VHH binders against Putative glutathione-dependent formaldehyde-activating enzyme. Designs and how they scored, part 7

Target 1, 157 residues: Putative glutathione-dependent formaldehyde-activating enzyme, of Halomonas elongata (e1vbt6)
Amino acid sequence: MLLEGSCHCGAVRFRVVSPHPYPFNRCYCSICRKTAGGGGYAINLSGDADTLVVHGAEHTSIYQAEIDGLTSPGERHFCSRCASALWVFDPRWPELVHPFASAIDSDLPRPPERVHLMLENKPDWVEIESREQDRCFAGYPDESIAEWHARLGLEEG

## First folded at step 21 (VHH)

Design z5 (from t1 with S53T)
Fold by ESMFold2, fold request of step 23:
Structure z5 (fold): chain B 157 residues (1-157), chain A 118 residues (1-118)
Amino acid sequence: as target 1 above (157 residues)
Amino acid sequence: EVQLVESGGGLVQAGGSLRLFCAASGFTFRSYAMAWLRQAPGKRREWVASISTSGRTYYADSVKDRFTISRDNAKNTVSLQMNSLKPEDTAIYFCARVPKDWAPFDYWGQGTQVTVSS
């Protein structure tokens, strides 16, 4: 599925092809939450990095988190004008790019179940809006984004 | 069986150059991104460089402009050209296959020792 996204002010627009368009995972880690997740979590999608096309790239900036005193290679791209979080690119996995669902303008499909991950970092005030089908993890889940789609027969391509 | 075999390590003076090679077998090499990792004594394994299936390359800040990763899909090999070597580059260097999804690496070789003397 072709995903089209943008920042709030319109200075940055992008498109990317994703075989995994379901916005099912809610990451409560402090980095995602503080940089992209005003409701307590962020949702990362997965896409083919070779297909990423960006308009207005001069208005993007990159944040790399420090972990244990070392700068992570993971690049959190955001609009330098309006601060909208747009995508994560981690060069250790150069085939992949991870747009934030919050930046996507395309009509995303509805996931039949959701995963809540990194709950060890959830602030006390955030309630888990969990359904019967949902799964919850203190840390990382037992399935990757691709494995979740494959198990449910939801891959597109 | 996935196999990755590194070679080309050795002892070199600071400022020198060395080229590492990785022979890959047991999988469709051209369909996977590949990486070099390294582990210095007493340190955790760290990422050094990656190369995508389409040939895009990426480097850790500590090696940028000094190291060059390349691949040869006809020979199923990955190379790492290391120039302007520093004592802090001393490590065991591992060739790794990058998973197709966002998951921890699960295949790397036995490694080849690179020692850079001051």
Scores: ipSAE 0.778, ipTM 0.926, lowest interface PAE 0.7, mean pLDDT 91
Fold by ESMFold2, look of step 21:
Structure z5 (fold): chain B 157 residues (1-157), chain A 118 residues (1-118)
Amino acid sequence: as target 1 above (157 residues)
Amino acid sequence: EVQLVESGGGLVQAGGSLRLFCAASGFTFRSYAMAWLRQAPGKRREWVASISTSGRTYYADSVKDRFTISRDNAKNTVSLQMNSLKPEDTAIYFCARVPKDWAPFDYWGQGTQVTVSS
């Protein structure tokens, strides 16, 4: 599925192809929450890095988190004008790019179940709002974004 | 059975060069991105370089402009040319297959030792 996204002010627009467009994966880690998740979590999608097209790239900036005193190679791209979080590119996985669902303008499909991960970092005021089908993990889940789609027969490829 | 075998390590003087090789077997090599990682004594394993299936290359800041990753899909090999070596490059170097999804690396070789003396 072709995804179209933008920042709030319109200075940055982008397109990317995703075989995994379901916004099921809620990450409660402190980096995601503080950089892209005002409600306590962020939703990362997965896309094909070779298909990413960006308009207004001069208005993007990159944040790289410091973890244990070391700068992570993961690049969190955001709009330098309006601060909208847009996508993550981690050069260790050069085939992939991870747009934030919050930046996507295309209608995203409704996930039949959700995954809540990194709950060990969840602050007390955030309610999980889990459904019967949902899966919860204190840390990382036991299946990837691609495996979740494959298990449920939801791949767009 | 996925196998990755590193070679080409050794002792080298600061400012010198080495070329590492990784022989891959047991999978469709051309369909996977590949990476080099390294681990110095007492330190955590760190990413060094990656190469995509289409040949795009990426490097950790500490090695940028000194190291070059390359691949040969006809021979199922990935290489790391290391120039202008420094004592802080001393480590065990590992070749790794990059997963097709955003997941921890789970296939790498036994590693090859690189020691850079002053």
Scores: ipSAE 0.764, ipTM 0.925, lowest interface PAE 0.7, mean pLDDT 91

## First folded at step 22 (VHH)

Design j1 (from z1 with S53T)
Fold by ESMFold2, look of step 22:
Structure j1 (fold): chain B 157 residues (1-157), chain A 118 residues (1-118)
Amino acid sequence: as target 1 above (157 residues)
Amino acid sequence: EVQLVESGGGLVQAGGSLRLFCAASGFTFRSYAMAWLRQAPGKRREWVASISTSGRTYYADSVKDRFTISRDNAKNTVSLQMNSLKPEDTAIYFCARVPKDWAPYDYWGQGTQVTVSS
């Protein structure tokens, strides 16, 4: 599926092809929450890095988190004008790019189940709005984004 | 069976150069991104460089502008040219296949030792 996204002010627009368009995972870690998560969590999608097309790239900036005293190679791209979080690119997986669901303008399909991860890092005021079908993890889940889609038969070419 | 075999390591004086090679077999090499990692004694395995299927290259800040990753899809090899070596580069270097999804790496070689003396 072709995903189209943008920042709020319009200075940055992008497109990317994703076989994994379902916004099912909610990451509650402090990096995701503080950089892209207005409700206490963020949702990272995935896409093919070779298909990413960016208009207004001169208006993007990159944040790399420090983890255990070391700077992570993961690049969190955001609009330098309006601060909208746009995508993550991690060069350790150079085939992939991870747009934030919050930046996507295309209609995204509704997931039949969700995954709530990194709950050990969730602040007290955030409520987990879980459903019976959802899965919850204190840390990382046992499935990747691609594996979740494959298990449920939801991959889109 | 996926196999990755590193070679080219050795002892080199600071400021010198080495070229590492990785021979890959047991999978469709050109359809996978590849990476080099390294591990010094008592440290975690550290990402060094990666190369996509389309030839885009990326480097850890500590090696940028000194190391060059390349691939030869006809020979199923990945190489790492290492210039201006420092004692801090001393480690076992591993060739790795990058998974196609956002998941931990699943295949490495047994590694080749690089030792940089002062």
Scores: ipSAE 0.787, ipTM 0.933, lowest interface PAE 0.6, mean pLDDT 91
Fold by ESMFold2, fold request of step 23:
Structure j1 (fold): chain B 157 residues (1-157), chain A 118 residues (1-118)
Amino acid sequence: as target 1 above (157 residues)
Amino acid sequence: EVQLVESGGGLVQAGGSLRLFCAASGFTFRSYAMAWLRQAPGKRREWVASISTSGRTYYADSVKDRFTISRDNAKNTVSLQMNSLKPEDTAIYFCARVPKDWAPYDYWGQGTQVTVSS
């Protein structure tokens, strides 16, 4: 599926092809919450890095989190004008790019189940809105984004 | 069976150069991104460099402008040219296959020792 996204102010627009467009995973870690998840979590999609096209790239900036005193190679791209979180690119997986679902303007499909991860780092005020089909993990889940889609027969393209 | 075999390590003086090689077998090499990792004594394994299937290259900040990753799809090899070596580069260097999913690396070799003396 072709995903189209933008920042709120319109200075940055992008598109990317994703075979995995279901916004199913909710990451409650402090980095996701503070950079992209004002309600307590963020959702990363997955896309083919070679298909990413960006308009207004001069208005993007990059944040690299510090973890245990070391700067992560993971690049969190955001609009320098309006602060909208746009995508993550991690050069350790150079074939992939991970747009935030919050930046996507395309109609995303509704996931039949969700995954709640990094719950060990969730603040108390954040509610887990778990449904009967959902799965919860204190840390990382046991499936990648691609594996989740494959198991449920939801891959596109 | 996936196999990755590193070679080219050794002892070198600070400021010197060394070239590492990795021979890959047991998978369709050209369809996978590849990486170099390293582990210094008493430290966790860290990412050094990666190269995509299309040839895009990326480097950890600590090695940028000094190291060059390259690949040869005809020979199923990946290499790491290391210039301007520092004692801090002393480590076991591992060749790794990058998973096609956003998942932890699961295949790397036994490593080759690089020792940079002051």
Scores: ipSAE 0.784, ipTM 0.930, lowest interface PAE 0.7, mean pLDDT 92
Fold by ESMFold2 at other seeds, fold request of step 23:
Structure j1 (fold): chain B 157 residues (1-157), chain A 118 residues (1-118)
Amino acid sequence: as target 1 above (157 residues)
Amino acid sequence: EVQLVESGGGLVQAGGSLRLFCAASGFTFRSYAMAWLRQAPGKRREWVASISTSGRTYYADSVKDRFTISRDNAKNTVSLQMNSLKPEDTAIYFCARVPKDWAPYDYWGQGTQVTVSS
């Protein structure tokens, strides 16, 4: 699926091809929450890094979190004008790019189940709002984004 | 089935150079991004460099502009040219296959020792 996304002010627009367009995973870790997740979590999609096309790239900035005193290689790209979180690129997985679902303008499909991860870092005021089919993990889940789609027969590539 | 065999390690003086090689077999090499990892004594394994299927290269900050990763799809090899070596580069270096999904690496070789003397 071709995903189209943008920042709120319109200075940055992008597109990327994703075989995994279901916005199913809610990450409650402090980095995701503080950089992209005003409701307590962020949703990372997955896409083919070689297909990413960006208009207005001069209006993007990169944040790399410091974890245990070391700068993470993961690059959180955001609009320098309006602060919209746009995508993550981690050079340790150079084939992939991870747009935030919040930046996507295309109609995303509805996931039949959700995954809630990094719950050990969730602040008390954030409610999980899980359903009976949802899965919850204190840390990382036991499936990747690609594996979740494959298990449910939802891959589009 | 997946096999990754590193070579080219050794003892070198600070400021020197080494070139590491990785021979890959048991999978469609051109379809996978590849990486180098290293593990220094008493430290956890860390990412050093990666190269995509299309040839894009990326480096950890500590090695940028000193190390160069390259691949040869005809020979099924990955190389790491290491220049201006420092004692803190001393480690076992591992060749790794990057999974196609956003998941922990799960295939790497036995490694080759690089020792940089001061």
Scores: ipSAE 0.798, ipTM 0.935, lowest interface PAE 0.6, mean pLDDT 92
Fold by ESMFold2, fold request of step 23:
Structure j1 (fold): chain B 157 residues (1-157), chain A 118 residues (1-118)
Amino acid sequence: as target 1 above (157 residues)
Amino acid sequence: EVQLVESGGGLVQAGGSLRLFCAASGFTFRSYAMAWLRQAPGKRREWVASISTSGRTYYADSVKDRFTISRDNAKNTVSLQMNSLKPEDTAIYFCARVPKDWAPYDYWGQGTQVTVSS
């Protein structure tokens, strides 16, 4: 599926092809929460990095978190004008790019189940609105984004 | 069976150069991104460099502008040219295949030792 996204102010627009468009993962880790998830979590999608096309790239900035005293190679791209979180690119997986669902303008499909991860980092005020089918993990889940889609027969390409 | 074999390590004086090679077999090499990792004694394994299937290259900040990763799809090899070596570069260097998913690396070689004196 072709995903189209943008920042709120319109200075940055992008598109990327994703075989995994279901926005099912809710990551509550402190990095995702503080950089992209004002309600307590962020949702990462997955896409083919070679298909990413960006308009207004001069208006993007990159944040790299410090983890255990070391700067993570993971690049969190955001709009320098309006601060909208746009995508993560981690050069350790150079074939992939991970747009935030919050930046996507295309109609995303509804996931039949969701995953709530990194709950050990969730602040007390954040409510987990889990449903019967949802799974909750204190740390990382037992499926990758691609594995979740494959298990449910939801890959689009 | 996936197999990755590193070579080219050795002892070198600070400021010197080495070139590491990795021979890959047992999988469709050109369909995978490849990486170099390293592990110093008592330290965690760290990412050094990656190269995509299309030839895009990326480097950890500590080695940028000194190391160059390259690949040869005809020979199923990946290389790491290491210039301006520092004692901090002393480590076992591993060639790794990058998973196609956003998942932990699952295949790397036995490694080749690089020791930078002084």
Scores: ipSAE 0.773, ipTM 0.929, lowest interface PAE 0.8, mean pLDDT 91
Fold by ESMFold2, last read:
Structure j1 (fold): chain B 157 residues (1-157), chain A 118 residues (1-118)
Amino acid sequence: as target 1 above (157 residues)
Amino acid sequence: EVQLVESGGGLVQAGGSLRLFCAASGFTFRSYAMAWLRQAPGKRREWVASISTSGRTYYADSVKDRFTISRDNAKNTVSLQMNSLKPEDTAIYFCARVPKDWAPYDYWGQGTQVTVSS
């Protein structure tokens, strides 16, 4: 599926092809929450990095988190004008790019189940609004984004 | 069976150059991004460089502008040209296959030792 996204002010627009467009993955880690997750979590999609097209790239900036005193290679791209979080690119996985669902303008499909991850980092005020089919993990889940889609028959070519 | 076999390591003086090679087998090489990792004694394995299936290259800050990763899909090889070597580059260097998912790396070779003397 072609995903189209933008920042709030319109200075940055992008598109990317994703075989995995379901926004099922709620990450409560402190980096995702603080950089893109005003409700206590962020949703990272995945897409084919070779298909990413960006208009207004001069209005993007990059944040790389410090983890254990070391700068992570992971790049969190955001609009330098309006601060909208846009996507994550990690050069250790150069085939992939991870748009934040919050930046997507395309009508995303509704996931039949969700995954809540990194709950060990969740602040107490954030409620996990889980449904019967949802799964919860203190750390990383046991499925990748691709594996979740494949298991449920939801991959798109 | 996925196999990755590194070669080309050795002893080199600081400021010198060395080229590492990795021979890949047991998978469709051109369909995977590839990476180099390294591990100095007593330290965690760290990412050094990656190359995508389309040839885009990326480097850790500590090696940027000194190391060059490349691939040859006809020979199923990936290489790492290392220039301006420093004693801090002393490590075992591993060739790794990058998973197609956003997941931990799962295949790397036995490694080749690079030792940089002052």
Scores: ipSAE 0.792, ipTM 0.935, lowest interface PAE 0.7, mean pLDDT 91
Fold by ESMFold2 at other seeds, fold request of step 23:
Structure j1 (fold): chain B 157 residues (1-157), chain A 118 residues (1-118)
Amino acid sequence: as target 1 above (157 residues)
Amino acid sequence: EVQLVESGGGLVQAGGSLRLFCAASGFTFRSYAMAWLRQAPGKRREWVASISTSGRTYYADSVKDRFTISRDNAKNTVSLQMNSLKPEDTAIYFCARVPKDWAPYDYWGQGTQVTVSS
Protein backbone atom coordinates (compact mmCIF):
# COMPACT_ATOMS: atom_id res chain seq x y z
CA MET B 1 0.00 0.00 0.00
CA LEU B 2 1.15 3.49 -0.88
CA LEU B 3 1.25 5.59 2.28
CA GLU B 4 1.09 9.37 2.01
CA GLY B 5 2.04 11.55 4.98
CA SER B 6 2.79 15.09 5.98
CA CYS B 7 3.61 17.42 8.81
CA HIS B 8 0.85 19.66 10.21
CA CYS B 9 2.12 22.87 8.58
CA GLY B 10 2.55 21.31 5.15
CA ALA B 11 6.25 22.09 4.73
CA VAL B 12 7.10 18.37 4.55
CA ARG B 13 5.21 15.77 2.56
CA PHE B 14 6.26 12.19 1.90
CA ARG B 15 5.19 8.89 0.42
CA VAL B 16 6.36 5.32 1.04
CA VAL B 17 5.24 1.83 0.05
CA SER B 18 4.36 -0.50 2.91
CA PRO B 19 3.35 -4.15 2.74
CA HIS B 20 2.48 -3.76 6.47
CA PRO B 21 0.05 -0.84 6.79
CA TYR B 22 -1.94 -1.89 9.90
CA PRO B 23 -1.34 0.56 12.80
CA PHE B 24 -1.52 -2.10 15.48
CA ASN B 25 1.37 -1.44 17.88
CA ARG B 26 1.40 1.10 20.69
CA CYS B 27 4.89 1.76 22.00
CA TYR B 28 5.02 3.33 25.45
CA CYS B 29 8.81 3.67 25.68
CA SER B 30 10.13 7.00 26.91
CA ILE B 31 11.69 7.89 23.54
CA CYS B 32 8.46 7.35 21.56
CA ARG B 33 6.32 8.96 24.27
CA LYS B 34 8.43 12.11 24.51
CA THR B 35 9.34 12.59 20.82
CA ALA B 36 6.06 11.69 19.15
CA GLY B 37 3.70 13.16 21.74
CA GLY B 38 0.14 11.99 21.97
CA GLY B 39 -1.53 10.19 24.86
CA GLY B 40 1.55 8.38 26.13
CA TYR B 41 2.46 6.19 23.14
CA ALA B 42 3.36 6.20 19.46
CA ILE B 43 2.51 3.83 16.61
CA ASN B 44 5.31 2.87 14.22
CA LEU B 45 4.52 1.59 10.75
CA SER B 46 7.00 -0.18 8.49
CA GLY B 47 7.88 0.68 4.93
CA ASP B 48 10.38 -0.01 2.15
CA ALA B 49 13.16 2.56 2.52
CA ASP B 50 13.96 2.48 -1.22
CA THR B 51 10.46 3.78 -2.00
CA LEU B 52 10.55 6.78 0.35
CA VAL B 53 10.06 10.09 -1.49
CA VAL B 54 10.20 13.34 0.45
CA HIS B 55 9.11 16.80 -0.61
CA GLY B 56 10.35 19.67 1.54
CA ALA B 57 13.26 17.66 2.97
CA GLU B 58 15.08 20.92 3.82
CA HIS B 59 12.43 21.42 6.50
CA THR B 60 13.23 18.16 8.29
CA SER B 61 15.49 17.73 11.29
CA ILE B 62 16.87 14.58 12.92
CA TYR B 63 16.98 13.58 16.57
CA GLN B 64 19.15 10.70 17.76
CA ALA B 65 18.34 9.54 21.27
CA GLU B 66 20.98 8.97 23.92
CA ILE B 67 20.64 5.52 25.50
CA ASP B 68 22.88 4.69 28.48
CA GLY B 69 25.09 7.68 27.60
CA LEU B 70 25.56 6.61 23.98
CA THR B 71 23.97 8.20 20.92
CA SER B 72 21.73 5.77 19.05
CA PRO B 73 22.21 5.54 15.27
CA GLY B 74 18.39 5.63 14.92
CA GLU B 75 17.23 8.83 13.24
CA ARG B 76 13.92 10.36 14.30
CA HIS B 77 12.90 12.72 11.51
CA PHE B 78 10.58 15.62 12.30
CA CYS B 79 9.44 18.91 10.77
CA SER B 80 11.70 21.76 11.88
CA ARG B 81 8.83 24.25 11.43
CA CYS B 82 5.94 22.59 13.27
CA ALA B 83 7.67 19.78 15.22
CA SER B 84 5.52 16.99 13.72
CA ALA B 85 7.15 13.59 14.19
CA LEU B 86 7.36 11.95 10.76
CA TRP B 87 9.43 8.77 10.55
CA VAL B 88 12.28 6.75 12.04
CA PHE B 89 15.19 5.58 9.90
CA ASP B 90 17.75 3.34 11.55
CA PRO B 91 20.81 2.70 9.39
CA ARG B 92 21.37 -0.64 11.13
CA TRP B 93 18.29 -1.80 9.15
CA PRO B 94 18.86 0.10 5.92
CA GLU B 95 16.05 -1.64 4.02
CA LEU B 96 13.38 -0.24 6.35
CA VAL B 97 11.81 3.06 7.29
CA HIS B 98 9.17 3.50 10.01
CA PRO B 99 6.71 6.33 9.55
CA PHE B 100 4.62 7.28 12.55
CA ALA B 101 0.96 6.48 12.01
CA SER B 102 0.17 9.97 13.32
CA ALA B 103 1.84 11.50 10.24
CA ILE B 104 -0.08 9.40 7.68
CA ASP B 105 -2.86 11.00 5.66
CA SER B 106 -3.83 7.81 3.80
CA ASP B 107 -6.78 5.89 5.21
CA LEU B 108 -5.10 3.15 7.22
CA PRO B 109 -6.75 -0.25 7.68
CA ARG B 110 -8.22 -1.16 11.07
CA PRO B 111 -6.15 -3.72 12.96
CA PRO B 112 -8.09 -6.74 14.29
CA GLU B 113 -5.86 -6.76 17.38
CA ARG B 114 -3.40 -4.39 18.98
CA VAL B 115 -0.09 -4.83 20.75
CA HIS B 116 0.92 -2.70 23.75
CA LEU B 117 4.70 -2.77 24.24
CA MET B 118 7.31 -1.29 26.55
CA LEU B 119 4.77 -1.01 29.36
CA GLU B 120 7.63 -0.95 31.89
CA ASN B 121 8.15 2.69 30.78
CA LYS B 122 4.47 3.73 30.91
CA PRO B 123 3.78 6.63 33.28
CA ASP B 124 1.20 5.94 35.97
CA TRP B 125 -1.43 8.38 34.61
CA VAL B 126 -1.63 6.58 31.24
CA GLU B 127 -4.35 3.92 31.25
CA ILE B 128 -4.13 1.07 28.78
CA GLU B 129 -7.42 0.96 26.86
CA SER B 130 -6.98 -2.64 25.77
CA ARG B 131 -9.49 -4.78 23.94
CA GLU B 132 -10.17 -8.48 24.45
CA GLN B 133 -7.77 -9.55 21.67
CA ASP B 134 -4.96 -7.13 22.50
CA ARG B 135 -1.57 -8.36 23.73
CA CYS B 136 0.53 -6.61 26.38
CA PHE B 137 4.28 -6.72 26.87
CA ALA B 138 6.47 -5.18 29.57
CA GLY B 139 9.30 -4.97 27.02
CA TYR B 140 9.56 -5.86 23.37
CA PRO B 141 6.91 -8.11 21.87
CA ASP B 142 7.63 -11.58 20.49
CA GLU B 143 6.79 -10.55 16.88
CA SER B 144 8.19 -7.98 14.52
CA ILE B 145 5.83 -5.75 12.51
CA ALA B 146 6.29 -8.06 9.52
CA GLU B 147 5.65 -11.20 11.60
CA TRP B 148 2.43 -9.76 13.06
CA HIS B 149 1.08 -9.09 9.56
CA ALA B 150 2.20 -12.49 8.27
CA ARG B 151 0.60 -14.37 11.18
CA LEU B 152 -2.75 -12.66 10.55
CA GLY B 153 -2.60 -12.90 6.76
CA LEU B 154 -2.58 -9.11 6.40
CA GLU B 155 0.52 -8.53 4.27
CA GLU B 156 -0.09 -6.49 1.13
CA GLY B 157 2.03 -7.45 -1.86
CA GLU A 1 22.99 -23.28 6.65
CA VAL A 2 23.91 -19.62 6.97
CA GLN A 3 27.67 -19.07 7.24
CA LEU A 4 29.64 -15.83 7.52
CA VAL A 5 33.44 -16.10 7.63
CA GLU A 6 35.57 -13.03 8.29
CA SER A 7 39.21 -12.60 7.33
CA GLY A 8 41.86 -9.94 6.85
CA GLY A 9 42.45 -8.93 10.46
CA GLY A 10 45.88 -8.32 11.93
CA LEU A 11 48.27 -5.91 13.61
CA VAL A 12 48.63 -2.49 12.00
CA GLN A 13 50.41 0.72 13.00
CA ALA A 14 48.31 3.81 13.69
CA GLY A 15 47.58 5.67 10.48
CA GLY A 16 47.71 2.47 8.45
CA SER A 17 45.11 0.63 6.45
CA LEU A 18 43.52 -2.81 6.50
CA ARG A 19 40.85 -4.49 4.43
CA LEU A 20 38.46 -7.02 5.96
CA PHE A 21 36.53 -9.59 3.95
CA CYS A 22 33.45 -11.64 4.74
CA ALA A 23 32.51 -14.72 2.71
CA ALA A 24 28.80 -15.50 2.85
CA SER A 25 27.05 -18.79 2.05
CA GLY A 26 23.81 -20.65 2.75
CA PHE A 27 21.42 -17.86 1.78
CA THR A 28 20.52 -15.59 -1.15
CA PHE A 29 23.23 -13.02 -0.47
CA ARG A 30 22.00 -10.30 -2.84
CA SER A 31 18.61 -10.14 -1.09
CA TYR A 32 20.02 -9.13 2.32
CA ALA A 33 21.55 -5.99 3.69
CA MET A 34 24.88 -6.64 5.40
CA ALA A 35 26.70 -5.01 8.30
CA TRP A 36 29.96 -4.87 10.21
CA LEU A 37 29.98 -4.81 14.00
CA ARG A 38 32.92 -4.57 16.40
CA GLN A 39 33.64 -5.29 20.03
CA ALA A 40 36.57 -3.68 21.81
CA PRO A 41 37.99 -5.29 24.98
CA GLY A 42 35.63 -4.68 27.89
CA LYS A 43 33.06 -2.86 25.77
CA ARG A 44 29.69 -3.54 24.20
CA ARG A 45 29.39 -4.76 20.63
CA GLU A 46 28.72 -1.75 18.42
CA TRP A 47 27.51 -1.19 14.88
CA VAL A 48 30.19 0.04 12.48
CA ALA A 49 28.69 0.11 8.98
CA SER A 50 25.90 -1.29 6.85
CA ILE A 51 25.16 -1.67 3.14
CA SER A 52 21.70 -2.14 1.65
CA THR A 53 20.76 -4.49 -1.17
CA SER A 54 20.73 -1.47 -3.49
CA GLY A 55 24.22 -0.41 -2.43
CA ARG A 56 23.40 2.47 -0.03
CA THR A 57 26.03 2.70 2.72
CA TYR A 58 25.89 3.99 6.29
CA TYR A 59 28.54 4.46 8.95
CA ALA A 60 28.86 5.05 12.66
CA ASP A 61 30.11 8.57 13.41
CA SER A 62 33.37 7.23 14.84
CA VAL A 63 34.42 5.67 11.51
CA LYS A 64 32.76 7.96 8.96
CA ASP A 65 35.10 9.07 6.15
CA ARG A 66 37.77 6.51 7.20
CA PHE A 67 35.96 3.22 6.57
CA THR A 68 34.22 2.06 3.40
CA ILE A 69 31.81 -0.88 3.25
CA SER A 70 31.26 -2.58 -0.09
CA ARG A 71 29.69 -5.74 -1.45
CA ASP A 72 30.28 -8.07 -4.38
CA ASN A 73 27.13 -10.00 -5.24
CA ALA A 74 28.98 -12.11 -7.82
CA LYS A 75 31.38 -13.41 -5.14
CA ASN A 76 28.95 -13.29 -2.19
CA THR A 77 31.35 -11.10 -0.20
CA VAL A 78 31.17 -7.96 1.86
CA SER A 79 34.30 -5.92 2.58
CA LEU A 80 35.38 -3.20 4.98
CA GLN A 81 38.22 -0.93 3.86
CA MET A 82 39.70 0.66 6.97
CA ASN A 83 41.94 3.70 6.48
CA SER A 84 43.63 6.12 8.90
CA LEU A 85 43.38 3.53 11.66
CA LYS A 86 43.52 4.66 15.30
CA PRO A 87 44.22 2.71 18.48
CA GLU A 88 40.52 3.17 19.33
CA ASP A 89 39.67 0.97 16.34
CA THR A 90 41.22 -2.06 18.08
CA ALA A 91 38.46 -4.67 18.31
CA ILE A 92 37.13 -7.97 17.05
CA TYR A 93 35.21 -7.20 13.85
CA PHE A 94 32.15 -9.24 12.93
CA CYS A 95 30.30 -9.55 9.63
CA ALA A 96 26.52 -9.73 10.12
CA ARG A 97 23.45 -10.36 8.02
CA VAL A 98 20.70 -7.81 8.55
CA PRO A 99 17.23 -9.33 9.06
CA LYS A 100 14.58 -8.33 6.55
CA ASP A 101 12.33 -7.11 9.36
CA TRP A 102 12.98 -4.74 12.26
CA ALA A 103 14.39 -7.38 14.56
CA PRO A 104 17.67 -8.11 16.38
CA TYR A 105 20.51 -9.39 14.21
CA ASP A 106 20.56 -13.20 14.24
CA TYR A 107 23.62 -14.21 12.17
CA TRP A 108 27.22 -13.06 12.45
CA GLY A 109 30.59 -14.70 11.99
CA GLN A 110 33.34 -15.75 14.38
CA GLY A 111 35.05 -12.38 14.00
CA THR A 112 38.54 -11.26 13.00
CA GLN A 113 40.89 -9.38 15.33
CA VAL A 114 42.15 -5.93 14.38
CA THR A 115 44.86 -4.43 16.58
CA VAL A 116 46.10 -0.91 15.99
CA SER A 117 49.46 -0.05 17.63
CA SER A 118 50.10 3.43 18.79
Scores: ipSAE 0.784, ipTM 0.932, lowest interface PAE 0.7, mean pLDDT 91

